# Designs tried in a protein design chat: miniprotein binders against a7ua95r516to809. Part 65

Target 1, 294 residues: a7ua95r516to809
Amino acid sequence: ASLSLLSISDLVPDLQFIFFWMSNAIEILYFIQQKSPAYMQTIELMDDKAGSKESLLSATISANEEAMTILEEVIMYTFQQCVYYITKTLYVVLPGLLDCNPFGTEPSSEQCRRAAGVCVCAVCVMPEAVRRVVSVFQTTSDLLQQYQVHSEIQSQMFAYLFFFTNVSLFNQLIDKGPARGWFQRSRVLQIQASVKILLDWAKGAGHNHLAQKFFAKFCSTVTILASPPQQLSQMSWKALCAEHPSLKPVQLHRILTQYQLMAELGPLPIWQPSSEDEAYIYRTVDLLESFENH

## First folded at step 17 (miniprotein)

Design fm7
Fold by OpenDDE base, fold request of step 18:
Structure fm7 (fold): chain B 294 residues (1-294), chain A 83 residues (1-83)
Amino acid sequence: as target 1 above (294 residues)
Amino acid sequence: DPKEKVEALLREAERLLEEARKALEEGDFERAIEEAEQAIWKIMRAMYEAEEHGTDPEVDLKLYEIQEKAEQILERAEEELKK
């Protein structure tokens, strides 16, 4: 089956199995960690029958350490498998977000209402492309909740998924954006609105801080590109660096150069990199984000 | 008329911004967030319509200023709800 047809719904049975084992392994590990000290203390209080106590204690320690090691491996493995399957599904649906027009529907006279962090009002008909992305995150949230996965593991999962999403969207925008017309301001505004729907979902799901942190680079890029030429042309390189600290100098320089081309602006001396940053704007290796740096 | 649509969205966003500001001053942070977010959505739509149909640069700057003000209200209201 082509990877292009794989929906998150098709992966739910496999994900359920993995989440089940992950949750159980975490629970067992926690049980061992909490009960082992009391159990060892109980053995230490037993009558020493001719060295049998030391042997039993040693054997119990060894068995607990081995069990904990195996459980940690199971947790790590199952976590990695979940991330692998979910990110594959994201990889398929994320490109549709960049081509989405959330403004294609006439605004309803009804007020926007948030339910469960997603604007479900008649005004905010979530475009299908955005809905597919949100569905991956929502399904992940629902599964984590269903299996009562520890909150720390949930946070780590969403941190990684937001990281992956940001890297994927950022790299696609920087690499393919000029050729696809995604640097045209009208298209940027569509992208900004589409990502806002996703961020609004993340906020409603209780992941606002993580979403803001991990989407910062993509959001900064879109914010710059959505800015009116009259406004952005008045901002110095230093001001832009200060407002968008998530962007590397090479990335900011690339964004401004492409903006200048799309807006048909002449050379702007105010956007000239500082002498300190001048060496860094040529580091093309730092232009795209890496998936390995998480 | 696209121009009339942008102007209508601008007026509605200004109204929502003022309601958000009042709600923030009254300590109704949930309402301030709701109204500010609605203002931002109206502005985003207005900016898109303005860009697609060609609108006065003065209107575009005004839309941007309202967006920034709405975002500031949103941020302040969200910070107060975390306390």
Scores: ipSAE 0.756, ipTM 0.926, lowest interface PAE 0.6, mean pLDDT 89
Fold by OpenDDE base, fold request of step 18:
Formats: structure tokens, sequence, C-alpha cells
Structure fm7 (fold): chain B 294 residues (1-294), chain A 83 residues (1-83)
């Protein structure tokens, strides 16, 4: 109940605090890494009056190593806290993406902003459900930029958020899709369009490669389900495996089985798994994706 | 008419696909991406309208073929911009 009301905007003050400390810890760590060699050289060049040089050098090395270790722990902790809060907000808004119809809004006569300053692309007429998801990512981007967080950490943050989003959407689609009617081709086309809006945002935000990489499994699932029956029924199991390498055999088999039921095609011999994959299609433990791999 | 809408979207997507192809051939990769993306959006809308209103399966296959061609142009243009 209470989580359903939590917006990303409500978490901004807490996130700002965490991002502030994360950014500062990164900056201090970088400073120590850059200055440590110069300090060591300075100590090494000091006259060894009374055998204190080696002790000072050892103490300085030890202090720098300890400081760096603590800073790394602070960075990791703050990163995990950011991810925890942001993923909670994503978890609340992501289900709305699967129920979203991006085509139901009459395109306002206004075309995509890229060409004429007015945009009817699905990004400019962003459905509210998609906008809520994009708002989480945009707020995260804005905070990372505001606090000048190192680009590597920004990339890791987005990688994890895209990973989380993909796993969440994929698992929901596979588990609840049949019961929710999300395997109906019209619904799949809506889902495909909604995710495309998100991917187009990610592309515009400079995260195209990360988005494509981490959404591959969900996109492959949606692509298969959106395919015309006439086209998909001509594709062999081997061809589908080759085109969708992000899908495990058990996942592909589940998708095709549900597609077959939805499209009323009956059993298709061409979709029969290879003898090599036959043992893997029954590994139901591999059907859903795990969040633990990050 | 839903059928007329699908046909109009199809024609527009074909136009955009051809513009994307020309842009790719001319080395205007940014334009090729833009036109290909627009074509894909027109196709996605057309496919949805076709599915909701039970249009001709031949039209659905044609929409799919245009989408694949647009995606190929998009991919190629994006690869060329990375070089």
Amino acid sequence: as target 1 above (294 residues)
Amino acid sequence: DPKEKVEALLREAERLLEEARKALEEGDFERAIEEAEQAIWKIMRAMYEAEEHGTDPEVDLKLYEIQEKAEQILERAEEELKK
C-alpha cells in the first residue's frame, strides 16, 4: 500500500544526500590516488635523519591504503543505497508499462520534435505510464550530473537500472503475461512501443549501448511475440536461437508455447527443440531471471 | 476507416524507408537514422491498427518486411556513425 504512493520525487532529498557523499568520496579517493605517488617521492627525497624516513613512509603508505579502502567502502555503500531507493521506485512504476497503450492517445496533430520543433513521436506523446518510468531514469541522470559523479559510476548505475528493469519486465511478462493477456499480439505491440519509447529516451540520454545490451532479453521476447504468425511459423528453433541468443532454451520454448496457444497454431514441428536443447527446455529454474547476478 | 489508416501509414513508412535508404547511400547517417526511426514508428502503429481491426494478413507481412528493412538501415547507419 505505502510503496504504491512513493514517487521518485519523494526520494530526491535522500538521494541528493547519498549522491553528495558518493561524489565526494570518489573525488577524495581520486585525489589520494593522484597525490600518493608525489607524497611518497617527497618522503623518499627527504634526508634520512635519525631513521624516521622509513617509518614515515610506511605509516603514510598504510594510512593511504586504509583511507582508500574506507573510501571504496563508502562509494560501494552509497552506490548500493542509491540503487536500492531507485529500484524501489522502478518496481512500483514498471508494471504500468506492460498495461500501457501508447497508440490509444490520438496523436495530437503535432509531429516528432526532431524535425519541426513539435513531436508526435511516442516520446513526445509519452503515455503517463512510460513517463513515470522515464522520470525515474531522468531524475537519476540529473542527480548524477548535478553531483558530477564519475562517468564510470554513472555507467554502472544505468547498467544496473537497465538490468533491473529488464529482469523485472521479463519475469512479469513470462510469469503473469498469459493471465494478463500480454501475449495477445495487440498487447505485445503496445508493450513493444512502450519499451521503444524508453529505449529512445536512453538513446537520447547517451545510454544506447547499455540499454540495447541490458534490454536484449526483454526485447527479444517482445520481438518474437510481435512477429506475424505467418513469419514466425516459418522460423526453425535453430534460427530463433541464433536470432535471439539472449534467451535460454527454456525461455524460448516457453515463449513459443505461449505464442502457439495464443495464435491457435497447434503444435509446430519446426519449433521443436534440438536434441541438444531438449534437456534444457525442462529446466524451469532457468525460466525466470535472477536479480542476484549484479 | 481503419484499413485506410493502415494503408496510409504503410505508404508513409515506405516513403520514409526510401528516404532513409537514400540518406544512407549519401553518407548522411544522422538523417538515415531519423528517417528509419520514423518509419519504424509508422509501422508499429500500422501493425497495431491492423491487429485491432483484423486487416489483411498480406498487409501485416508487408509491414513486417518494411520494419526489418528499416531496422537494418538503422543498424547500419548507427554502425557508420561509430567509425
Scores: ipSAE 0.757, ipTM 0.926, lowest interface PAE 0.6, mean pLDDT 89
Fold by ESMFold2, fold request of step 18:
Structure fm7 (fold): chain B 294 residues (1-294), chain A 83 residues (1-83)
Amino acid sequence: as target 1 above (294 residues)
Amino acid sequence: DPKEKVEALLREAERLLEEARKALEEGDFERAIEEAEQAIWKIMRAMYEAEEHGTDPEVDLKLYEIQEKAEQILERAEEELKK
């Protein structure tokens, strides 16, 4: 039962409440910021027969400041709660992307076979593991749109979700990959396809820019690992750093080390770190990414 | 039979790449995107099949080069569509 709480569908009622209040708080904050000057002008034009206009003006300023403070706190709290619940769900479902096979096929129904055009376009099917991640993103997108959350807040939400996804996948690959066999090239090619499905979802949802920015580290890692030995062995350390600026020296070094092991390559002089980077390739503190340093 | 699967995927990807190139030249950027994406998927599948059955480094490099060309067309078409 407690495990069922981690499903995004079980969280929808709570998320609906949170998005409702977030959207309303944003709208009220906007109203105060945009309409307050007009109200203050109305106060300035009042007759001062019952009291001081200065007192009314001062009270109005104080009320606006308190209201804006409360609304900003509500917006921040609701955003943090959304992120907490959604990323808790993502944390559970993301590891499956590293173990699934997107190149498998399932028998099609008779109706699907009659619509051969649809089947011709389906080279890869979405594995259940990938579907679960997409479902989290899609449900989040649907809720944000349903409650008409301001587009800038929607972008910030997905920026963080993509950042979290990138960090989670990268850290698990680096940490568990050697023991799990995830650096085998056939597995890397499967991972590449699974990530492509996520990137395609992001593009179709209007978040391509955010996905390109925030998946960069994991995508660079997979791109390197998927490269043919004939191509990668001709690229110098400096060229790889330039091509993949999202990777820290310790991270690139670890990725190349795993590549050499799996491709059965000996040491390559061309992959020797630059003198500038040589001190940094063993900084274990920089190997894994922090979920909080975005 | 595995080599035939890789060859069929390669031929289809090459066809899609040429169709995407023509669509880009004609200014049909949406079709260029669709066909380049399909080519990319065919190549990704071909690379996986080739790796699973052991293939020559020359085939591996050829698949990589076609993938790069398809991605370049995709990027150009997407950039042009935004204009």
Scores: ipSAE 0.787, ipTM 0.935, lowest interface PAE 0.6, mean pLDDT 84
Fold by ESMFold2, fold request of step 18:
Structure fm7 (fold): chain B 294 residues (1-294), chain A 83 residues (1-83)
Amino acid sequence: as target 1 above (294 residues)
Amino acid sequence: DPKEKVEALLREAERLLEEARKALEEGDFERAIEEAEQAIWKIMRAMYEAEEHGTDPEVDLKLYEIQEKAEQILERAEEELKK
């Protein structure tokens, strides 16, 4: 039997439990760091009886170190559990973003009213595939706010979710794009619009800087593929590398090869790698991105 | 109708771009952002329609140039509003 991942709404009770403990562990760790000196100061004020004060101080330091170590592990494990459940949901819903059409049926006020913080009433309808991705991000945001998770941890969570989204979309485009027709320019323009809906959500949620940083590779890919042939053919390899530093030479080469094929610009390469990059355009180990941060 | 649809979207985007530019110069950054965003969406739709129906490469390049200008206004207005 084949089982699909449950929706993010089905995971909310488990996520609530995990966020609760993560937030509490962070608060307790902060308390120990800020209030522990006062307790140790009261030990210093004790009447010293031939080393009883030193023994108690040593035991207190050991207890603090053990408590902080446990709390740090709890925070790490709960954070990992959160990203595990959320990315499991994202993994299921993200591929649909590459197949949907945001330029379909005329926009309506009902779709705008129901959008999770994103409005496209004037021009586009939010496709179901995009809505499912936005729902994952919005539910995560709501839970982080509900449990008053420290803003730095919220930023790290969304940094990871945007990183995961970027890797997943990029790898699927590179790997499956030729067979699925995702390199056709009309398809790329649809993908560009779908990604803009996600970027607009991130901006409205206060995560614009994180989205710009961690979506850079996929956004650069789509920007190149969406470019008019008259504009892109004017750019040298070196200029493209400078404009799109997030793309490795093998990745840029593959993207330009697919672009040239789909735009029917003939078989002869238009963009020639620099001498220094030529060694790297066939490094297939570097073509796909890793989900691991190394 | 597809060619006329692209031309209508282009004209609407050009109007929105000029209105966004004026709003930016007047210091009405909220209006500049709204109008630049609408222009960007109109251009994205126009590029898609033009690609589907095979319009002139000059139209394609013009849409690209208007998109670039609208994004620059958007960036400028958002930067000013952060103050």
Scores: ipSAE 0.781, ipTM 0.933, lowest interface PAE 0.6, mean pLDDT 84
Fold by OpenDDE base, fold request of step 18:
Structure fm7 (fold): chain B 294 residues (1-294), chain A 83 residues (1-83)
Amino acid sequence: as target 1 above (294 residues)
Amino acid sequence: DPKEKVEALLREAERLLEEARKALEEGDFERAIEEAEQAIWKIMRAMYEAEEHGTDPEVDLKLYEIQEKAEQILERAEEELKK
């Protein structure tokens, strides 16, 4: 109940606080790492007054190591908290992406020149459900930039968020898709278009490689389900495995079985798993993706 | 007519695909990406309209083939921009 009311805008003040401390902790850590050698050298150049130099050096080393350890813990903690809040918001908005029809809006006659960058121009009426998802990612990007967070940490953040998004969408599609009609080809085409808008955003934001990598499983699933029956019925199990290496045999088998049911196809011998894969298609534990592998 | 709409989108996608191919051959990779992406969007809309209103299976296959070709051009152009 309470989760359905959570918007990314409601979390911005808390996220700003966390990002502020994360950024500061990173800056202080780098400062200590860069200045520690100079401090040690300065102590080494001091007059050796009766063993005080060694004691001061040892104390300085120990204090720097302790400070660095604490800062690393703060960075890790703040990163985890950011991820927690952002993923909680994503969890709320992601289901709307699967029910979105991006084709229902009249194409505004004005050529939204999407190609020159994700012109989130007012003319590109992004469907509200897609806009909500993009808003979470955009807000995250804006905060990371505002606080000048190191590029590696930004990349790790987006990698995790894309991973989470892919797992969430994939699991929802596989688990609830048949009951919700998301395996109907028209619905799949809507889902494909909605995800493409998100991927186009990620490309425009400079995260194309990460998005392609982490969305591969969901994209493969949608690509198969969007395929014409005439085309897909000519593809062997081995060919489908080769084209969609991100899918486990159990996942591919489930997708094809549901496709067959929705397309009212008879049994297709060409989709029969190989003898090598036959043992794996019954591993139901591997059907849904885990959040733990990141 | 939904059929006429699908046919119009198909023709436009074919035009865009040819422009994308030409741009790729000319080494204008940015333009190739732009035209290929536009072709893909036209195809995706055409496929949706086709599915909702019922279409000739031959049209559906053509749409798929054009999409695949546009994606190949897109991938190649994106690879060339990374070099």
Scores: ipSAE 0.757, ipTM 0.926, lowest interface PAE 0.6, mean pLDDT 89

Design fm7
Fold by ESMFold2, look of step 17:
Structure fm7 (fold): chain B 294 residues (1-294), chain A 83 residues (1-83)
Amino acid sequence: as target 1 above (294 residues)
Amino acid sequence: DPKEKVEALLREAERLLEEARKALEEGDFERAIEEAEQAIWKIMRAMYEAEEHGTDPEVDLKLYEIQEKAEQILERAEEELKK
């Protein structure tokens, strides 16, 4: 039972409950915000024969502030619970993206079929590992639409899910990549294709801007690692920093070190950090990313 | 023949890139996007096949350059479509 609780399909009933209450709280909060000024104007029009209008206005303001505070807490709590459950599922399925091969099946003269709102063409087939991640994103999207959650909250949800995905993939690549062979260029090309499938899903789902923003670090890493040696060896440290601003100096240094090992390149003077960056390539505390949203 | 397969993918990607460039110039931004995406996928597969079976560095660089051009067309067409 415990192992099955990591599947997104097993979480749908709980997520439906949470989304229902989150959506209702948002609608009530919006109603209070839009109608409170009109009600206060009604109070100001009252004849002060039965008492003080100032006392009634003060009580009304206090009640509105208390109600809005409670609703904001409900919204924050339900949002955090959604994120908690969804990211537990993502944590389980994301590592498989680094080990799958989107190019394993040869294209035939047959047409590709669209799956789960993602359009892939005849040059690859969506691996099961990628399908599992897409299923989490798609199920989340379907639930948000089903309960008509405000678009700003939907955007915040996917911003966090993409952030979480980026951190998880980047940290696993950096930490486990040498032992797992993930820095070999053929493996990087497989990873690049798998990530492209996710990015294409995000574009088709209306989240392209969020994906571009929050996948930047992992995408930059894969872009560098996939580059031909003849091209990358012509790019200076400064040029690489400029093209990949999402990468910290210690991260870029580590990526280039792994690239040199796999491409069998000796040390390259052109990749020496600038004088300003030299101290930062030793900051191992900055190598891995935090899962905390900043 | 792996070498012939890479060359076929390269030729098809070049065709798609030219069609995407023409579509962009004609203002058919949806077609430009579709054709640029297909070119990108062909190139990504070609790079993988070339890496798995060994390749001339010259071919590797050519695949990279076509990929960059297709990405630029894609980005430009998407910007124009937002208008």
Scores: ipSAE 0.788, ipTM 0.936, lowest interface PAE 0.6, mean pLDDT 84

